VH-VL binders against q0atu2. Designs and how they scored, part 191

Target 1, 119 residues: q0atu2
Amino acid sequence: MLDKKARIRTSREYRNVFEKGKRLSGRFLIIYYVENALDNNRFGFITNKKIGMAVIRNRIKRQLRAIVREYQGQVKNKHDIVLVARAGIGKSSFEGMEKDYIAIMKKAGLFARNANKID
Below, E stands for the ipSAE of ESMFold2; O stands for the ipSAE of OpenDDE; V2 stands for 0.75 times the mean of E and O plus 0.25 times the DockQ between their complexes.

## First folded at step 8 (VH-VL)

Design uc9 (framework fv_recibokibart)
Fold by ESMFold2-Fast, scan of step 8:
Structure uc9 (fold): chain C 119 residues (1-119), chain A 121 residues (1-121), chain B 108 residues (1-108)
Amino acid sequence: as target 1 above (119 residues)
Amino acid sequence: QVQLVQSGAEVKKPGASVKVSCKASGYTFTGYHMHWAKQAPGQGLEWIGEINPKSGGENYNQKFQGRVTMTRDTSISTAYMELSRLRSDDTAVYYCARDKYYWEELYFDYWGQGTLVTVSS
Amino acid sequence: QIVLTQSPGTLSLSPGERATLSCRASQSVESYYLHWYQQKPGQAPRLWIYGASSRATGIPDRFSGSGSGTDFTLTISRLEPEDFATYYCQQYGDSPLTFGQGTKLEIK
């Protein structure tokens, strides 16, 4: 349910984030992130075979999009952010993924409302 | 062939700063992240942080945050790690090491030879 | 942070013997993110095993890695003189990246 303009879609756009961005690893997620020249944030999602079967990877992508959408108002504007699901994510709960997302976004300094909060 | 060649040993006084270099050759410098690790005498390895050589984007271990700065010069394929406000417990061999910046590889396939930094009064 | 505990700290064996080196994590680490490095005195670490069980290029087949969850093992089936070194496990299962304290394999 992310707006079309809030999605990273092309392989070139993903490559740009990987090549020019910072990287931060969490327990279930790795984020790559870079400031963009647009007036909004864009998100990308990567899952690979290490996570499991296509049905599991599709569930994970759907759950990650839901988490990102729920917290998008807290993300500092003008960033391209790619979430790469790590192999262990298929064994996590929805709450576990959500907590990991919040933790890595805070650590990256990308949450405007939570940038200075301790966990 | 792939090589990471580091600058020579340094002796510094407490409160000084040190800047260690790591010159890469034999591969596309901007295709791999560069990491730095510390190894105190007779002890194990401790991760300091990483830099994306293409953008200069960096992330540091919280333990070193505020005292470490990582930079690079793509024209000479060289990464730098500067550690400031040196203390006696900063005496260590410092290593650079590379890893793939895409996806989930995240292991260090090549390391520099190490740079001994001695902090003494 | 994830703490990696290696045991034993020192393992004294003779050439020809089997060595088993343990690495235990304070919380679960996906096998893909557990790696082993060999280090000899005065030298830099060298990648030995990645993803818990994959041998790095040029590493002899007498070396094998295994494990999952919190318990990982590096096994050397038949020690050669050149195998005596310190071995470190390392995780990327969570930030910050951490190393174990090392197991020194020494000649008896």
Scores: ipSAE 0.303, ipTM 0.795, lowest interface PAE 3.4, mean pLDDT 88

Design vb1 (framework fv_recibokibart; at its last look DockQ between E and O 0.89; V2 from the best seeds 0.81)
Fold by ESMFold2, look of step 8:
Structure vb1 (fold): chain C 119 residues (1-119), chain A 121 residues (1-121), chain B 108 residues (1-108)
Amino acid sequence: as target 1 above (119 residues)
Amino acid sequence: QVQLVQSGAEVKKPGASVKVSCKASGYTFTDYYMHWAKQAPGQGLEWIGEINPDWGDTNYNQKFQGRVTMTRDTSISTAYMELSRLRSDDTAVYYCARAKYYWGFDAFDIWGQGTLVTVSS
Amino acid sequence: QIVLTQSPGTLSLSPGERATLSCRASQSVSSKYLHWYQQKPGQAPRLWIYDASSRATGIPDRFSGSGSGTDFTLTISRLEPEDFATYYCQQYESSPYTFGQGTKLEIK
């Protein structure tokens, strides 16, 4: 929701994450992440035409934004994080995407230790 | 063939708005940020701003913030730049240009042909 | 913001001569984010050199770019008639992504 401060907005910022960041692959997502010099996190998203038609791509975008919004308070601050949707993400459910996101963010060490439990 | 085709020349009155279009063809529209630049008569190039065409995120040169709005329609691979509250010193050729924002180089490798905007009373 | 200052403003040379165009940045610019464009009157700019020294597709090898930090150079080893144009350097290191004011290469 008022997520402009929480968005990677510039092409140069995306380039920085890919050039200097760490990469971790999940089932439906790949994340790239790097520490930033801000007080907050910023999230970027890459979806491509291989995922499907515009209706499917728009659904995936909406779902990814919703997942990131839901868990953003659990993410350690001062990171730029780019989520890359893999080709198979169009076949995933919201729950499947959500579980994949949680798993890869935990493996990256980006969730706060005591705040990231879900069940 | 990779191409950016801009809308035609415009003549506007001071205080009006202009919206320039930039239609992309021959490449995946969402792989490249779209940038806009201004070139006043006899002058050099001035960067106005950029838009992520997939997600719509924008970043504007502070000189133009408050008067410029960049949008796009991915269904027709078209980017738009709107400049409001026009003044006589907004008379210029406006260019769109693409730059890749992940993997690859980020120079402006393809430019539109330019759109002349004339602001006269 | 990073200011790019090009020199000379105008360079008058004959075909066959060597041209050297300078671009100086007010702050350090990584070579990967310094680019050159050629523009002829009534035409859009064209990418010429990217990443300080890499030629764009179809650009002849008489053009070479070099430099790092704050000082960058575009060299044309042997001028051809089609090379007479205005050349701009551009930085993509940080927003706003600025251009130099241009060097006009004129035939004489």
Scores: ipSAE 0.682, ipTM 0.875, lowest interface PAE 1.5, mean pLDDT 90
Fold by OpenDDE, look of step 8:
Structure vb1 (fold): chain C 119 residues (1-119), chain A 121 residues (1-121), chain B 108 residues (1-108)
Amino acid sequence: as target 1 above (119 residues)
Amino acid sequence: QVQLVQSGAEVKKPGASVKVSCKASGYTFTDYYMHWAKQAPGQGLEWIGEINPDWGDTNYNQKFQGRVTMTRDTSISTAYMELSRLRSDDTAVYYCARAKYYWGFDAFDIWGQGTLVTVSS
Amino acid sequence: QIVLTQSPGTLSLSPGERATLSCRASQSVSSKYLHWYQQKPGQAPRLWIYDASSRATGIPDRFSGSGSGTDFTLTISRLEPEDFATYYCQQYESSPYTFGQGTKLEIK
């Protein structure tokens, strides 16, 4: 799992992202992102019952963590980013989810210029 | 009906631990942070901490840091608060309460009925 | 932490009178994160006013909330017997999400 330091942990922190952040929608994910005053990025996740039963949600959670962890070092620093899973994500492949993440993060301009795993 | 139902009253000795449960029903458990509050006899409310039921992330009041542990079991929509190294001033009614953390307003709109914890030698 | 100070500690009034409860914050609190709760003896608190001025579901219109910055007020235009209780303000501006010490509204 993501480092504790790299997670949005409090309800107020989530609220801040939703109130002040920008929103971008992908095929399977919606991201809300806002600059923070820290030296690191923090990630939050929203997975609700719309995406499927508990087994599906758990799978999606694991996959989202894996994706975020994989590309964490390539994301511009000082951002709070919340990933909201869309209803269709339960039927997506991991590769499809990853592709969607990369696409939406690129659109948001959140990847560093020297990122090399997001071709 | 949306409700939070807490476990029954507890009597503990100093130095012991107590674990209070809070079962949610009538709503999606993971859509709300679960908060806990303390109310000593005849006193006001004190916030203890919060937990994200979906991911398990917690945030505690520094006053309780090191003695409180909040957990949850999503399969039964139940949150738990464990308080260790109990002392007499831990005697209080403990409440769980939910608060939306995305969309809506950030207030404790539903409360449990409270759990009395008595610490006495 | 943000300290909320309520005044008065106890307010003794009769039915039909106007009640004014104050909640002062040690630092600025957005109206979106200032809430009021009512509590009666032996019962759990109940959300009463949220976002400083919005009545929770089922709350009579004789209750009103106002204020901004560091000063917030809960007003009851005409007290009813069921209104006598303890009222707490609470801030969600920053952790820890502190409560005021409460104002006990008692019947004179």
Scores: ipSAE 0.896, ipTM 0.951, lowest interface PAE 0.5, mean pLDDT 94
ESMFold2 (binder alone), look of step 8: mean pLDDT 93; pTM 0.953

Design vb10 (framework fv_recibokibart; at its last look DockQ between E and O 0.80; V2 from the best seeds 0.77)
Fold by OpenDDE, look of step 8:
Structure vb10 (fold): chain C 119 residues (1-119), chain A 121 residues (1-121), chain B 108 residues (1-108)
Amino acid sequence: as target 1 above (119 residues)
Amino acid sequence: QVQLVQSGAEVKKPGASVKVSCKASGYTFDDYYMHWAKQAPGQGLEWIGEINPDWGDTNYNQKFQGRVTMTRDTSISTAYMELSRLRSDDTAVYYCARAKYYWGFDAFDIWGQGTLVTVSS
Amino acid sequence: QIVLTQSPGTLSLSPGERATLSCRASQSVSSKYLHWYQQKPGQAPRLWIYDASSRATGIPDRFSGSGSGTDFTLTISRLEPEDFATYYCQQYESSPYTFGQGTKLEIK
């Protein structure tokens, strides 16, 4: 799992991202992102019951954490980023989800210029 | 009907621990942070902390840091607050309350009925 | 932390009178994050005003909230017997999400 320092933890922090952040929609994910005043990125996640039953949601949560962790070092610093899982993500493969994440993050310009593993 | 139902009153000795439960019904448990507040007899409200029911992330008032632990069981839509190393000034009614953390307003719109915790030797 | 100071501590009035409750913040609080709660003895608090000036569901229009920055006010235009209770302001601007010490509105 992501380090505590790399997670959005408080309700107010989530609120800040939703109120002040930019929104981009992918096939399976919506991201809200905003610059923070820290030296690190923080990630938040929204997985509601529209995604599916608890078993499905838990799987999606694990997969989202894995994806974010995998590419964490390639994301521009000083950002709070919230990933909102869209309906239908439960029917996606991990690879499809990963592809969607990469695509939406690229569109947002959140990957560093020297980032690899995003082709 | 949207409601929060808390566990019953507790009587504890100093140094002991108490764990209060808060069961949610009538709404999507994961859509709201669960907050806890303390109210000593005849006193005002004091915020203790909050927990993200979906991921379990917590944020505590520093005043309670090191003694409070908030957890949840999403399978039964229940939040828990455990307070350890109890002392006499922990005697109070403890409330759980929900607050939306994305879209909507950030206020405690639903409260539990409260749980009296009495700490006495 | 943001400290909320309410005044007066106790307000004694009669039904039909106007009540004005003050909540002062130690630093600026956005209106979106200033809320009021009503509490009666033996009961849990109840959301009363949110976003400084919005009435919660079922709250009579004799209640109004106003203010910005560091000064907020809850006003009851004409007191009804059921309005006598303790009112708390609360900020959600930053953690910890502190409450005021409360104003007890009692019948004269």
Scores: ipSAE 0.875, ipTM 0.944, lowest interface PAE 0.6, mean pLDDT 94
Fold by ESMFold2, look of step 8:
Structure vb10 (fold): chain C 119 residues (1-119), chain A 121 residues (1-121), chain B 108 residues (1-108)
Amino acid sequence: as target 1 above (119 residues)
Amino acid sequence: QVQLVQSGAEVKKPGASVKVSCKASGYTFDDYYMHWAKQAPGQGLEWIGEINPDWGDTNYNQKFQGRVTMTRDTSISTAYMELSRLRSDDTAVYYCARAKYYWGFDAFDIWGQGTLVTVSS
Amino acid sequence: QIVLTQSPGTLSLSPGERATLSCRASQSVSSKYLHWYQQKPGQAPRLWIYDASSRATGIPDRFSGSGSGTDFTLTISRLEPEDFATYYCQQYESSPYTFGQGTKLEIK
């Protein structure tokens, strides 16, 4: 779903985000984010095993990827961003998850100004 | 118990391909990158590459680029390494090993038992 | 690519002696990305020391790791017969995640 260029690909890259990045919590998500040395953004995802069984976790992964793809063009470039699903995310609707993502990304200052899709 | 169990030894001809499996048990497969390493007879360890279990994204040692393909099947908690266009210096034991990529240890804390691949005419 | 050079290549000692194994990196490696593995013939490597100085589960306290930057050391204060093996350092600082060539610790 996300292009290979827009994905965090290596284990060390994930570690870098957790080591050097800032952390913000929302209702269903935690983001870690750090400026990178590229001309683009990269996104990574971590499910929490406390979310539930594999079926639920796979649904959450699919939905998070869809949300990130929808808004990726509005994200300020040059960031590595890891979305960590909180334990309660399994009870969320797609809309609830999407609203949480928008809110936390705005709070982090990661959306470009005057992005109409974000409001 | 946490365990990585690899497929059995293989004997191959030069030019063939081999696909080694690594089945995980006792832990959540999706929480760990799977790494692969080569050890030629009497030699040290050489890192081949890694695969993200969730997305399937790979990162290979340049020495193996173009000949190695790593895949996984999350439904059976199994990682695979395929090495193509085999030559005699590919004769080695191939290991899988896991590493966590967020909280916890990032070292290779669990290794498979190894798979001997012999390439001979 | 970060090259790890271990010295000596072979270390011949007797039980009861102190062993010092060196690992030098071609570039700086954060201590938390430097690991040591033990390997005996016919066996897979086993994690021994992680983050330069932390012992893996079940590793005796006669093993200690130290170092930073480009110079790292594995020390065994009093060798036991079971300690004779090959030891590898590994860096996880940057891909490719290279190993040293190994130090074989053998019984004199």
Scores: ipSAE 0.652, ipTM 0.865, lowest interface PAE 1.5, mean pLDDT 90
ESMFold2 (binder alone), look of step 8: mean pLDDT 93; pTM 0.952

Design vb11 (framework fv_recibokibart; at its last look DockQ between E and O 0.72; V2 from the best seeds 0.00; counts 0 for: pae E 2.2 > 2)
Fold by OpenDDE, look of step 8:
Structure vb11 (fold): chain C 119 residues (1-119), chain A 121 residues (1-121), chain B 108 residues (1-108)
Amino acid sequence: as target 1 above (119 residues)
Amino acid sequence: QVQLVQSGAEVKKPGASVKVSCKASGYTFDDYYMHWAKQAPGQGLEWIGEINPDWGDTNYNQKFQGRVTMTRDTSISTAYMELSRLRSDDTAVYYCARAKYYLGWDAFDIWGQGTLVTVSS
Amino acid sequence: QIVLTQSPGTLSLSPGERATLSCRASQSVSSKYLHWYQQKPGQAPRLWIYDASSRATGIPDRFSGSGSGTDFTLTISRLEPEDFATYYCQQYESSPYTFGQGTKLEIK
């Protein structure tokens, strides 16, 4: 699980990301990202009913958390990032989801230059 | 029908703890933060805190820091607020209320019916 | 924290009259984060106006909200008997998400 300091915790913090942040869409994910005034990144996750039943949403949420955790050290600091799962993600494999995450994060320019797990 | 149903009235002694529940129905529990508010008799509303349904992360009003604990059970779409070390000025009606944290407005659009907590010797 | 001060504390009017309720913030609040609630005795608050000027579902058009910055207003063009209640403003600009102390609109 992500450390508490690595999580968007308040509703207002989420709203800030959606209102002030940039939006990029991938195949399975939409990301909203904005710079923060901290020294660390914070992540949020949205899995709405369009994805499916609670069991599916929970599974997707766990998978996204795992992906984010895996690549956390390679993401540029000082960003609040919210991952919104798209409806088709329920039919995606973990690898497909991971690939989409990497692709969209690259497109956003959020990976550090020395990142070595994204090729 | 979207609604929040809270647990019944409580009578407690000073120094005790009380745990109020708020069961959500008619909507996706994870789509909203749950907030809690206090209203002393004949007084206005006071915000206590909020809880994220995903992580269970909480943000409390500093006035209640150290005495309030908010939790949730997503499996039954229920939020809880526990207040410890009760004192007489904790006597109030406590409300839960939802607020969406993405897509839409940031307002408490649905409220529970309230739970009266009476603290007396 | 942002302090919201409502005025007047009590407003006594008759049906058919115009009511003007004020909510002043100690610092600037975005209109998107200023909301109004109505509460009647023995009942939970109910969302009334959101985003400073948008009526919640089912709210009559005699209610209107306006304002920006630090000054916000709730107006009832022609009071109906069911409008007599306590109205609270609330800010979602920053935590803690504070309420005003309320304006009690009572029948004269």
Scores: ipSAE 0.895, ipTM 0.952, lowest interface PAE 0.5, mean pLDDT 95
Fold by ESMFold2, look of step 8:
Structure vb11 (fold): chain C 119 residues (1-119), chain A 121 residues (1-121), chain B 108 residues (1-108)
Amino acid sequence: as target 1 above (119 residues)
Amino acid sequence: QVQLVQSGAEVKKPGASVKVSCKASGYTFDDYYMHWAKQAPGQGLEWIGEINPDWGDTNYNQKFQGRVTMTRDTSISTAYMELSRLRSDDTAVYYCARAKYYLGWDAFDIWGQGTLVTVSS
Amino acid sequence: QIVLTQSPGTLSLSPGERATLSCRASQSVSSKYLHWYQQKPGQAPRLWIYDASSRATGIPDRFSGSGSGTDFTLTISRLEPEDFATYYCQQYESSPYTFGQGTKLEIK
């Protein structure tokens, strides 16, 4: 799990990202991101009931956290980033989500370098 | 019909704990942070804290940090606020209120009816 | 934290009069994060004005909000009997999200 310092925790922090941030859509994910005034990144996650039943949603949450945790060291600092799961994500594989995340983060210019890039 | 329904009044002794519930209906529970506020008799409103309904992350007013715990059960669309080590100045009406945090507007547009907690000496 | 100071504490007026309620912040608050609530005795607060100037659903057009930065006002152009209540301003700019102490609007 991401530690407390690396999480978007407050409603106001989420609102700031949606209000002021840039948006990029991928196959399974949408990201919203904005520069922050910290020395670190913070990540937030949105999963809604359209994804599926609670078991499916909980699996998606765990997988997204794992992906973000794995690559967080390669993300350029000073960003608040919210990942929004699209309705079809429940049918994706872990690898599919991972590829989608990497692609979106590259397009956003948020990855400095990724030794495990797929493309 | 959108509403927040809170648990009934409580009478507690100093040093005890109280847990107030707030059941949501008529809307998607996951789309709104749940907030809690205190109103002592004849006094104004004081924000206690908030909880992310889906992920469970909390953010507390420092004044209540260490004594307050907010939780939720998404299966029954219910949020909870527990206040421990009660003292006489905790006597108040406690409200839950929602605020949207994902797209849209974010004022506290729906409030629970309030729960009176009385801490008697 | 951001302190909101409302004035006057109590405002005594008659129906038909114009009311002006003030809310002053200890530091700048974006208009998008300044809200007003009405509360009557024994009832929960109700959202009245959001984003400093936008009326909540069903709020009469005799209510208007204005202001920016540190100074905000709620104006009622012509008081009706149902308007007598306590009004709170609230900031959502930064945690802890604070309320003003309230202005009680009384008959007479």
Scores: ipSAE 0.547, ipTM 0.856, lowest interface PAE 2.2, mean pLDDT 90
ESMFold2 (binder alone), look of step 8: mean pLDDT 93; pTM 0.951

Design vb12 (framework fv_recibokibart; at its last look DockQ between E and O 0.94; V2 from the best seeds 0.82)
Fold by OpenDDE, look of step 8:
Structure vb12 (fold): chain C 119 residues (1-119), chain A 121 residues (1-121), chain B 108 residues (1-108)
Amino acid sequence: as target 1 above (119 residues)
Amino acid sequence: QVQLVQSGAEVKKPGASVKVSCKASGYTFTDYYMHWAKQAPGQGLEWIGEINPDWGDTNYNQKFQGRVTMTRDTSISTAYMELSRLRSDDTAVYYCARAKYYLGFDAFDIWGQGTLVTVSS
Amino acid sequence: QIVLTQSPGTLSLSPGERATLSCRASQSVSSKYLHWYQQKPGQAPRLWIYDASSRATGIPDRFSGSGSGTDFTLTISRLEPEDFATYYCQQYESSPYTFGQGTKLEIK
């Protein structure tokens, strides 16, 4: 799992992202992102019953964490980012989900200029 | 019907621990943060902490830091608050309450009925 | 932490009168994050006003909330017998989320 410092943990922190952040929608993911006053990025996740049963949600949660962890070092610093899983994500492959994440993050301009493994 | 149902009253000795449960029904458990509040007899409300029931992340009032542990079991839509090293001033009614964290307003719109915890020698 | 101070501590009034309850914050609180709760003896608190001025579901229109910055007010235009209770303000601006000490509205 992500380091505690790399996670959005409080309800107020989530609220801040949704209230002040920008929203971008991908095929499987919606991201909300806003600059923070920290030296590190924090990630939050929203999964709900729309994406499927508990088994599916748990799988999606694991996969989302894996994806975020894989690319976190390439994300511009000082951002709070919340990933909202869309209904169709339950039927997606890991590769499809990863591709969607990369695409939406690129569209948001959240990857560092020297980022690799995002093509 | 949306409701939070808490476990029954507890009587504990100083130094012991107590674990209060809060079972949610009528709504999606993971869509709301679960909060806990303390109310000593004849006193006001004090916020203890919150937990994200989907991911388990917690945020505690520093006043209770080191003595409080909040957990949840999503399979039964139940949140738990454990308070350790109990002392007499921990005697109070403890409430759970939900708050939306990504849609709508973030107020405590549903409360449990409260759990009386009495700490006495 | 943000400290909320309510005044008066106790307010004694009769049915039909106007009640004004104050909640002052030690620092600025957005209206979106200021809420009021009603509590009667032996019962759990109940959400009454949210976002400083929005009535919760089922709350009569004789109740109104107002204010911004550090000063917030709950007003009851004409008191009904069922309105006598303790009212708490609460801020969700920053952790720890704090309550005021409460105003007890009692019948004169």
Scores: ipSAE 0.910, ipTM 0.955, lowest interface PAE 0.5, mean pLDDT 95
Fold by ESMFold2, look of step 8:
Structure vb12 (fold): chain C 119 residues (1-119), chain A 121 residues (1-121), chain B 108 residues (1-108)
Amino acid sequence: as target 1 above (119 residues)
Amino acid sequence: QVQLVQSGAEVKKPGASVKVSCKASGYTFTDYYMHWAKQAPGQGLEWIGEINPDWGDTNYNQKFQGRVTMTRDTSISTAYMELSRLRSDDTAVYYCARAKYYLGFDAFDIWGQGTLVTVSS
Amino acid sequence: QIVLTQSPGTLSLSPGERATLSCRASQSVSSKYLHWYQQKPGQAPRLWIYDASSRATGIPDRFSGSGSGTDFTLTISRLEPEDFATYYCQQYESSPYTFGQGTKLEIK
């Protein structure tokens, strides 16, 4: 779904975002984000067993990938961004997750200036 | 209760491949990157690479790039390392080890017992 | 990549003596990403010191770690028979996550 170049791939890269990044909480998601030295963005995901059983976790993973992919072209470049699924996300709808993502990305200032209707 | 149990010793000929398994128990498999390290007889430790066990992303030491493949099966909490085109200097003990990649510390706090791979003939 | 050079390669001492093991990095390493492992023959490495100075669970007080930047030290204040082993430092600052070549601490 996401190009491999747009993925946070190493454990150290994840740690860098948590160590040096800013944190914003939404209803279903928390994001951590930090400027990187690349020309592109990279996305990471934290989904753990507390979300629910495997079928629920797999649904959440699929939906998060889809949301990030849908908006990735509108995200301001040069950032490493980790999405952390909150414990209650298993009860969310796709639309609820999407709205939450848009809201926290806007608050973080990570969407490109003058983006056409993205919410 | 937390442990990593590796597959048994292997004897291979040059040019063959080997796949070592590392089964995790006593913890949430997807919360820790799995790392692999090589130790040739009488030598120190050499990092081979890592895999995110939840999402499958990998990162390899360039020395092994093109010959190593790391995979996992989350349904049985097992990580795998496959090394192809084996050479005599691949004779070593291969270890798996876990490291946390969010919250907490990231040292290799649990290691597998090691798997001896011997490449001869 | 970051090269870790340990010295001495072999350290021959008697029980009761103080041991000082050095780990020098080719580039700066944050203390949060400098770790030490102990390994005895035929065994897997064991986490000993993490974050340069924090003892892993169950590690005796006679072990202490220190240092920052490029110079790190593992000190054993009073050697016990069980302390004779090989010690490795490791950096987790950047990939590839390299180890030092080890210091073998052996009985004189």
Scores: ipSAE 0.643, ipTM 0.877, lowest interface PAE 1.8, mean pLDDT 91
ESMFold2 (binder alone), look of step 8: mean pLDDT 93; pTM 0.954

